# VHH binders against tRNA pseudouridine synthase Pus10 (pus10): the designs that were tried, part 4

Target 1, 373 residues: tRNA pseudouridine synthase Pus10 (pus10), of Korarchaeum cryptofilum (b1l7a7)
Amino acid sequence: MGKPVDDLLNSLMNLLDSETPSGGGCHLCDGLLSRELGKMLRKALSELEGVELSSVKSGVSLPAILIEREDRIRANHNPPKMRSLKVTLTRLLDVAISSLTGLKVSQEPDAILIFDFERGDVKLELAPVFIFGRYRKLQRGISQSRRKCPECGGRGCEACGWKGKIPQGSVEGIVGEVMREFFSAEDYVLHGAGREDVDARMLGEGRPFVMELLSPKRRSADLREVESEINRRAAGLIEVKNLEFSRREKIRILKERSPNVKKLYRALVEVEGGVEEGELELLKGLEGAVIRQRTPKRVLWRRADITRLKRVYEVNFRRIDDKKFELFVLCDGGLYVKELISGDDGRTSPSVTEILGKKSFCSELDVLEVMVE

## First folded at step 1 (VHH)

Design s19 (framework vhh_8cml_1)
Fold by ESMFold2-Fast, scan of step 1:
Structure s19 (fold): chain B 373 residues (1-373), chain A 124 residues (1-124)
Amino acid sequence: as target 1 above (373 residues)
Amino acid sequence: EVQLVESGGGLVQPGGSLRLSCAASGFTFSYYAMGWFRQAPGQEREFVALISSSGGSTDYSDSAKGRFTISRDNAKNTVYLQMNSLKPEDTGVYFCAADYRGWYTLSPSEYDYWGQGTQVTVSS
């Protein structure tokens, strides 16, 4: 019943006495470390119960009065080889926790135990778990990120569990809730390799994403089981594939555009005054074209008004009726296909509207492929 | 001119194996999902297997899963179907098909291009 902590405390007190600055034991801690250390180590062990970890690191916060006392001692004695009390105590706590738990001490730990000697408390901070994968969005009307709770408008209420967000109707929520359960996480954040509009489908091989799981009490799971459970619950709405463990730096990589990135789109195009098969052949003029596109009016509320040059590589089409056709476009990432169709009052050139000489608009958009490499 | 040409069909005993090939030309093969479909005598065309444009994703009918493997070689513009543990009910004409919209559709009517078919007969 606590004997390993008691044995370790005697060793730690001896080490503190040998490594603390001159007069530090009597003047710096005033017996605080001896009184609180055992209590805080027991609390640390309690905080670690039920948590899956391979590594740990200690952090220390000291009362201001002890920091002031140490500064005074160092100013008077200027010791060239002495560590601060905080550094010495952190090192000793690392050894103590490793000895008591068998956990490896790491500079990139699964958990940080913050020993707050000012409050006499210990706080456990769990490093996030990152899962990389690809998602397909098979239905329109599903957002990538969780939406504000409609009942409270994001303020938090009983209907949303006080989070201000709902899991329903988003890729993040549908995928994240399953992962949250498997990893016993407190919350989650989806980071996508770009996004599609709410009304666009994401098909083909799917969009790359990293799910960040916050404060996870589990760090291992069979990702094939996770994948199967997500696909079962989300049947007909979304699918995920190729789930693998990842790291935070993958999020940065997904946000960066490669010079070679390409996207394949399918659009349903509606043409005022109708369209004939022969007129659609004019759209082959888009193949190999560099499109001069100014930020669409539709997205000016969130994007800088700048002009970008984007290439169209391939165009295919299929007439559906006298007023509608399917358009397939292989182009550079970042091109706004809805405005490639409408021309956005001259903000995009060339455009489908310009080439056909008839007002045209995109009524449905599908992203068929996202080619990051 | 778009062409899909299947080969590798034939007569095999139950429990035997066949490898079907489909050679594609006249389109940008690497941007199309490829599927295998079969049509048994007196039946409609049914889905067998699907592979995404990059080859990173595959899907199979319940009857094919665990027995058949679909693969592709984008450098050779060819898709393959390795069929193992063949059963009499696998008998039919096997078609390869290409879909510009990717691998999300399993309906025959949604595919852009079709091969002529190759006969597979599993019989003692």
Scores: ipSAE 0.000, ipTM 0.333, lowest interface PAE 11.0, mean pLDDT 82

Design s20 (framework vhh_8cml_1)
Fold by ESMFold2-Fast, scan of step 1:
Structure s20 (fold): chain B 373 residues (1-373), chain A 124 residues (1-124)
Amino acid sequence: as target 1 above (373 residues)
Amino acid sequence: EVQLVESGGGLVQPGGSLRLSCAASGFTFDDYAMGWFRQAPGQEREFVALISWSGGSTDYSDSAKGRFTISRDNAKNTVYLQMNSLKPEDTGVYFCAARTEYLVYSTPEDYDYWGQGTQVTVSS
């Protein structure tokens, strides 16, 4: 602001005149750019206050009248090699902002400063921050994604900060609120390598995830301190580990690999009419089996009705009493283990119910391991 | 193969509403700014609305401000245009378009990919 902006403005106006045809700056803009450029540069500096950035890029929108004038000039002259006013102005603003702030110009910037000459305004758009890690979910009854705000039913209200979602009762909310505070972000989105049911625990080394932090005013933080604060606030509920800075590409990789990763599950299985030790040996028939599974009835309200083929690699079991046993299954990601047990009225085949010839159901589910490469 | 498919166009009375959708495939949707343009018979395409890759910034033509709302769902690779208080002058073919950067220049030549368009007619 002040003298540095004024000095730079004079230099930029001189450069614009030299880059455009014969006093073209005055002829094209009629003094508009000179009047607006100084104000908009000061506004841009104001928008950057309190924001941590390593890189920026300028964007430009021009009034229709200036675009028309340039088009008429180009149409009346055999196609010149001259850069457009927009390209010239964008480069000039990149140099100006870099000079005033010390920030680097990048094609993958931390922020874009949009100079709107049509409105005489500047908008700041902040690139998201991505954090990769693993989470364990130690208690049942916690969803992966945030739930709708009960006060507004998802529409947004004062109680939820106009997001339509509450942070309580989810991995996304519990982890995301802490990260939001450290990065001064407006919101967050958790992208997991698959999902576990609300009533299932996620144990072992944890589930891989990427947290996307939206419009963050901070871009640096000690991730060990972030981990410690999350694990302190969520003690006994959620644990996170191995937090590291990441990129959007990691979300795509997690989604693409999720069906191809192997998962180890522990289920407590209850059998109508009881089960004998010898009957459990029949479950070894699941080892190496390809399971034909149609989308379970219980999730049809939110999942496409499709049939997928999923392999079971290993099966182990331990009888607990005359009506219950523990089942351990190593299988492809995306297999619904509750329905592998119940058969879901033939929607999953083979199933524990089919093999034992007795109605069986899963009363507890744990994800022990998510095996990624 | 890059594809943008518009839907939701139709005939509506003055003062009515329409919601246009554009489903994108064949490119990394989250890296692109998405815009809507319209074209009346015998005229060039004119800018209507633009949304940044994150959804954090939007821009509108003067004729669309206060009446139209652009939004996007990156999980569905879809961009929307909610049009309220429609006027006869809003009649035209509406096009969805994608570009690599959020730079409003009010010109179609800034856009990399285009849909085939959907007809919107506002009449009694």
Scores: ipSAE 0.000, ipTM 0.157, lowest interface PAE 19.6, mean pLDDT 81

Design s21 (framework vhh_8cml_1)
Fold by ESMFold2-Fast, scan of step 1:
Structure s21 (fold): chain B 373 residues (1-373), chain A 122 residues (1-122)
Amino acid sequence: as target 1 above (373 residues)
Amino acid sequence: EVQLVESGGGLVQPGGSLRLSCAASGFTFSSYGMGWFRQAPGQEREFVALITYSGGSTDYSDSAKGRFTISRDNAKNTVYLQMNSLKPEDTGVYFCAAGEYWSLDESDYDYWGQGTQVTVSS
């Protein structure tokens, strides 16, 4: 436990000899493991330097020749209660790393140290950190996800730090860059409970999201300080609130429940040929209606061409002038409101265009609420 | 110029195994999360598995957990799906997808392959 690396190595090699499969005179390791083990343990300790960890787990990859040798031994001798070399070595490395670092061994570790005996190297894999919160998008023209780098077209270059994406102009980038700094992460991914169009605002209590921080060298931070710094840098563009530590499972829950979450929209609708206040009363026909919506033409390049059934619960409106009105719609998540208005050449039915009998389109869209049931 | 090309599909008996590959080109592969989705005739496309840009995190549908393994080789710009203990219900066209989101929703993926047919039948 308090032993130097060399003393621990001697103990581990003696234990490995007693725990490895017996092949009736065949030496499985053939000196490969003993030669590399000391070097790899020192490399592992170096990789852990400066990294905040509470727990660790060892992983092992072996040269094909050692796996083949073990398979031959098992086939020829069928020894009772035999554990694999890989399992035995993994357990020994778990003990070694725990003894050298004081870190807890866990099946859900903060880090995995992969000991690659084929290449004589050690890889450190850091478990992601997940932060849940809500964001408001106060300006139009901001995407949820990062845009491709204009200098390299997504291929990666010095201007984008070889990521192929730029942080500017996106909720992901604006929020993610701050979190990346606090957690010393290599990268980040924003997972939203659905998304709004680039030209739509996200208001009210905000859209639920989980930020996944990749390869973080820090795992703790004051989330109120993180929140304040994001809101300071993004003043007037984006606001975040209620940041809390989360888990991978939350991403799945957000995505799977997104269609069951009701959303309130405000749309500015422009009507070809104009509209009278009495005509707008016809839109009350949308209340309680099940909308048969085929994948909108504008998103066919990335979504399967299928038909979904979505309910509209409430509709309200306010005429602005002879050619436009505000439309308020409370509906199921996953309904495309722009196409609820335009009809998308019959791909969405019923639609505002069908009900009014006049070509109508959404010129401005706001998401007012993403309602958690 | 962005392309995702799936391969490795075919006919296999129940209980058999297949390894799907997806070769990517025209974008910075190592900066994208990769997912596998499948679609049976007349059904919606459903999530199967995903892997983050580094390979450090993976997720699976309930039907895939314990049977399928997603992996990637960033040096070869390739993502893999190792499918074991295949069942007739696994029959469908399998699609490779690249996206900025670590998502179970198909709408969060930016690039899609043409698909490869997997048929599990006697």
Scores: ipSAE 0.000, ipTM 0.202, lowest interface PAE 20.0, mean pLDDT 80

Design s22 (framework vhh_8cml_1)
Fold by ESMFold2-Fast, scan of step 1:
Structure s22 (fold): chain B 373 residues (1-373), chain A 124 residues (1-124)
Amino acid sequence: as target 1 above (373 residues)
Amino acid sequence: EVQLVESGGGLVQPGGSLRLSCAASGFTFSSYEMGWFRQAPGQEREFVALISGSGGSTDYSDSAKGRFTISRDNAKNTVYLQMNSLKPEDTGVYFCAAHPYYEWVTDSREYDYWGQGTQVTVSS
């Protein structure tokens, strides 16, 4: 590491002297930059060891005294079209790192090396890796997102590794921990095409999602192997399929499409006072109906209190016993099916409760299909 | 066609909180370092916080450390500043700014794109 860095330093110092105001590095840094540059380049090379990269970009942070010195020079001399010392150093470091590593310099890099000349240190920032796929949730009681750590309430403690959230009991955690291992990532975030309730299953072809892997030291992996390992560890709880590398733009697309995606639900409906075999035919009145739904009371703590119009396309049903029936509903995304059933004291209309004239509630909910085009 | 639009400013009492948002358009948002700057009456524009294009690195002025949190949502082309424990000295116009070169920039003169600003007033 030593000799190539030392050979490069003379070239870098000559470029710095020619590109910065009068006297360059000597005048502005009083030798600070020349003394630290070699040490920081060696540290940068050390930070890159074991990290999978195809491209890089340099960044620079300067001590306040050097910024003040340059400000005085610019104020007194007003040099035409001169770049700042910071910009000049960043460009020179890009050339140095590219020369020493063979990595391409890119404006969309796999990594940014931040050279902190105030602390004499180098920080490595890794661009996220994005993986698109679909998940099925086979058991109830599993959330989509990681839960707050019960010991610290989200503040961070030893039990949660100072993250404030635990991987157990969530699709994000179960999938994300495996991906974190394969990509040597520091953390992860699951972005879903909508959400299902914690007590609902997600079946059929599965819900589309993008997993964002933070600070990954690896950027390539066999996604069939990743998929197999997730499905092995999560057997009977969740399944993933069709994993593929993706981009941040896919997250925006999934979120924007979420309200316009059709969903097929299965609900187990319990009817107060029971239900007669012929009464269920009245529910066909929901087909093609536009449901006026005000934000359900149970979610007002996290959702804006607004009224949304959502369409029901198809309704089917099957009586189970005197008090229960299965309801199948194909509807717009964003419709709260539990409240389509209960009416939520008139906040959802029409409703199953309104049509049957009997208090009805959803005791089990399954999402059978999320129809993304 | 580059546009930065700030929102979320207002009047709050000392100890209160505000969340500022900056909606960006006309450039590749994830490729830009985003910063928040403020300018109090009769004073020069000063650095408050910055966040790298990926969101993995942040920096804060000494006055903002421990009280303010900068974050970004690259899917929504938006950067945020969550301000807690506000003090009268935090009063000023808050500006969103973007720097196109991948570097840790705290000097306002190096930022290429600026919003019009949003007023934050902390008083009784």
Scores: ipSAE 0.000, ipTM 0.215, lowest interface PAE 19.8, mean pLDDT 81

Design s23 (framework vhh_8cml_1)
Fold by ESMFold2-Fast, scan of step 1:
Structure s23 (fold): chain B 373 residues (1-373), chain A 124 residues (1-124)
Amino acid sequence: as target 1 above (373 residues)
Amino acid sequence: EVQLVESGGGLVQPGGSLRLSCAASGFTFSDYGMGWFRQAPGQEREFVALISYSGGSTDYSDSAKGRFTISRDNAKNTVYLQMNSLKPEDTGVYFCAAKSGYTWEIHESEYDYWGQGTQVTVSS
């Protein structure tokens, strides 16, 4: 149906002539808008085929020559409160697309149609869909974020579908691939409320996360069905629960809140030279302690090198054998428990190693609870 | 060589305004989303604002909404941050950052390129 577009062209040209600065008209556009507009509107309609949307907004990029022409006209005529050509054209395109599609125009749209008059092209930019939930990680050796593709080292190749990342072996990939299918998205990004180590399990009620789905052609889905399918495919590896639609704002809230929540950890601690039951009582000295922790050496590649003060609220322990014990520690979010145990060559103080006077290492770590209170 | 160069920082009194600029070179600017981040002394870097590669979409931190405006000029390879109603809490080093593709990302670790930063100080 090209007829509505053809009828619209004359109306758009007449409106543009009436709303641009005096002396503009067809001379400002030099036939460019009438020549390209019909093709670009048809391309816009084609780009919208098969895409679920409730709202849209137009964007405009103009070639330098039209900007220069408008600047000259404004300098000569001084219409101080007249809208620019770009603003006027954007509003006219909003009306055109709404008329052709029935979509509402919104400042917070599901999609932006970018009319690029510099290149004579139209780009469709789809607003992400955000899904909030909680995940449990039942096995060790699973990262939160996708790993770089080993074939291309992150550049993109056929083996990774040109993404530069592989979906296997990560919470992001395992959960994201299922969501990508349901929402016909091009890609995805997992935003967690903090991060656990690759070798740590995430148990209890699970870690809060927001999945950002990129260029989604679908915006609706039964989230109970999505949840069920993720848990079926990831059986024994990962579980998700309480999936709900969310907003970008939730990501900021999760990141801000993460350092201020209390977390309960279980660690298996191995002590060089062995440990007696009586020596473990010394660890009660950690209760109520403020830990001075400088960014651990192992995470300096991704974290600013600063010193943070974190509280330990409760400590419990159970000796397993002459060289191992279980440590249960309730502490502030953002405290690195492996380094609370090892001392990281004095970068964390006090530490289990410091208190016991013996080198101690965390061989297993589990996050048991994330306390939102 | 990829470079992002921030400018426009300085000392301003509470309630004042500043306009930050970030000039980009060494990559196809119009294919990259741009973000502004800030870092106060002794703190982690935090998200302030982002703009899509077309300029058609923007997002802001809660502290920036209603006071700051991000914009870009793809012809000049420049992104801007207009900061109004500045508060002492806005004091910090402001960083420009670039991310390839169509993603609207607020996590600093996902950005491909970073500027050196420009100091903004809000005090009397």
Scores: ipSAE 0.000, ipTM 0.276, lowest interface PAE 11.6, mean pLDDT 81

Design s24 (framework vhh_8cml_1)
Fold by ESMFold2-Fast, scan of step 1:
Structure s24 (fold): chain B 373 residues (1-373), chain A 124 residues (1-124)
Amino acid sequence: as target 1 above (373 residues)
Amino acid sequence: EVQLVESGGGLVQPGGSLRLSCAASGFTFSSYWMGWFRQAPGQEREFVALISTSGGSTDYSDSAKGRFTISRDNAKNTVYLQMNSLKPEDTGVYFCAADVGYELYTSEGAYDYWGQGTQVTVSS
């Protein structure tokens, strides 16, 4: 059991001596490397047990005194240019771990093993797994992101599994818990192409998202099986589709393109004092209009107070009764449709309230499509 | 391949500002501490600024404190150095560097990967 590690240590020490010559003997190591390497390599092997990996990379953290000593030697003695102790150790540890495990060394690894020579410890950091897909939200009252655990206020407690967040009542939680199980991940983060209000549904082809799975012990899964299991557990609440493996860059793309993605909304509008079919024709004035919208009052507690310009491309409507109508609006992402209707006391202009000359408000909102260009 | 590519250098007058960027690829950027170093003609490479993996912790050389700000965007795999109130003494080649370590290190020997550098010249 121990012999392969001991044989490797002898080989590594010989290689270290040949590749990192120290003037006058052991000026840098002071025996630290010999004492700690065997212990740390055995801990590294223990950390890798039960983890699905195709590739690995070693990292090294050295005691400040050794780094300072090397810097002083280079500054004072003008030694010929040579690799640093850290670079040499990293290379040797990469060879050691590859030899002991059969894993490939990669600059974009599934795992990084950080050898901390100051503390004599090893930490395993697992690269996240990213899953791209689309979600539909069929019920109102479901948030996109998880809420803070009410019992601990976000600090972490037994009730929330020490995460500080609860999975119930969110798209992130409902979808993420299933993915967490399939990938044996410690946690997850949902990154959406924008978001809808808690009381809004997300219908049609669904909203694009990337799920980031943190510290996953598994990296492979049948995504059709994952999709099926999510849709079974979340029946009537949430649906996901078109799940595929992705990368971190996709999150950036979704965020940067969010304002340029067009959205189709259905709103139920209630009009104070009533509305007639002929008055609704005035709303055609919104087609092609640039809406000047200042951050709505209701979201000022979490959003910067900024004025944005957003375009409305198409408007359609259908009167339901003397006080209510359905409004269909195709517009730029980032436009707050509830305030496009109410005017938010002049913070959004033009608005349905301004055009009709009557106080109007949105009682139901549906996102029918998120249109990717 | 691992790459760190610096940009944003140039010629500025004393009192001016520059914003340096370093685009990283070929490694897990979010797992690395990022630092900026500079090297003036005929001098050793010296520490300028450092930022933790999450961006929650920063450190600066005495000459950079109050004038320079380091920041990072893990979604874009980019680290930045905003340099204000530039002085002729700030002239040099500026390098970004990556370190996987557990603790804050200001020594160049602590860093795993280095960029090629970008020239900053502060002159009238």
Scores: ipSAE 0.000, ipTM 0.277, lowest interface PAE 17.3, mean pLDDT 81

Design s25 (framework vhh_8cml_1)
Fold by ESMFold2-Fast, scan of step 1:
Structure s25 (fold): chain B 373 residues (1-373), chain A 125 residues (1-125)
Amino acid sequence: as target 1 above (373 residues)
Amino acid sequence: EVQLVESGGGLVQPGGSLRLSCAASGFTFSEYAMGWFRQAPGQEREFVALISWSGDSTDYSDSAKGRFTISRDNAKNTVYLQMNSLKPEDTGVYFCAATKYGVEYYTRASDYDYWGQGTQVTVSS
């Protein structure tokens, strides 16, 4: 590609001379552009090797001295209406890169090539790839988001690849590592439609999520193969389904609609002193009830202490033995079900404990459905 | 009283097709996930297919993928299993089953709340 770069240099320099402040382009650039342009174009071509792209856009950073020189020329010489050096150079680099690579120039590109004339270097910025899908979490003890690396406490070390986070023990990590491999991405971020507790399972049709893949060198993959590989590696822990390519806009939509979703929960409830079948019928009093819930004590370390009103739409139950029953609750998102059961010393009212008149607590929690559009 | 009644079973040649139906009554059908299981003589019940309460999600055993399609009609309280490219190994009693609010492992027969009596499917020349 050396010959095509050299062939373009004369045309590019002629256009710079004609489209920037006249009277001597050489004293504006102080020889910088003529010495560095060819080197930077070759660096750009090197940065693009092995990267799957359909479109590109150029960006330009200029030394402050060159900007000051242009301002001085404009102020002192009143030149005819001319584009700035930065604007003209960006347009010429777009043409050069398109000519050398066959890539289309786009305002929403797969990649931006930043030509830094102050440092004499080129930086490649790759647009993220977004994958939408649903996940099921079949085991307890798995977080949604990656945890801090225990070796470095989040600072970054060899054990975590200098990220400060580990992929094990989270939906984000388990799913994200497979996607990272398929797309040759540097990192990933899972954006979920709400969260479940670490100790809760996520069952049913699964929770909607968007995986954001950072700096991907691949932009295409068979999503059925990706899905199959995730489900194979995560067998018995996590399942994903209905993977499809998406956009950043989908993350906003999921977050905006999260407070308005209804959730269906299954809880295993243990009752101090035991429970009779007839006593469970009293729980029908929760159907249609507005629950006054103050921030649970267990989450005060990270949540504002406020009182929220949340509706319970439907309640069902199945007695298991003398001390245990299954409780099924359809309610507004953001209701803390563990405290709907325990009452949290009066911080949640009405509660299962209040209605039964016996201390009750949630020993297992499952999210069965997240009811989105 | 809760009832699940299967129909559509019978004798068919290898490579043939059958459509099984399961009519549900006595419970709120639209709140239940529905599954199909089969059992050969002397064997345990084997998972075949599952459909979520809404109908938006399905799952299949490895032997059923690409050949069988599960569907439901919540207005008619009915679940269906369309079986194509039938093999002698598909011979067995096919059971319809219901489970409320989903389960951890849809392939476990013990996690289903309600069961039909079964319908015989025989694949032979």
Scores: ipSAE 0.000, ipTM 0.159, lowest interface PAE 16.0, mean pLDDT 82

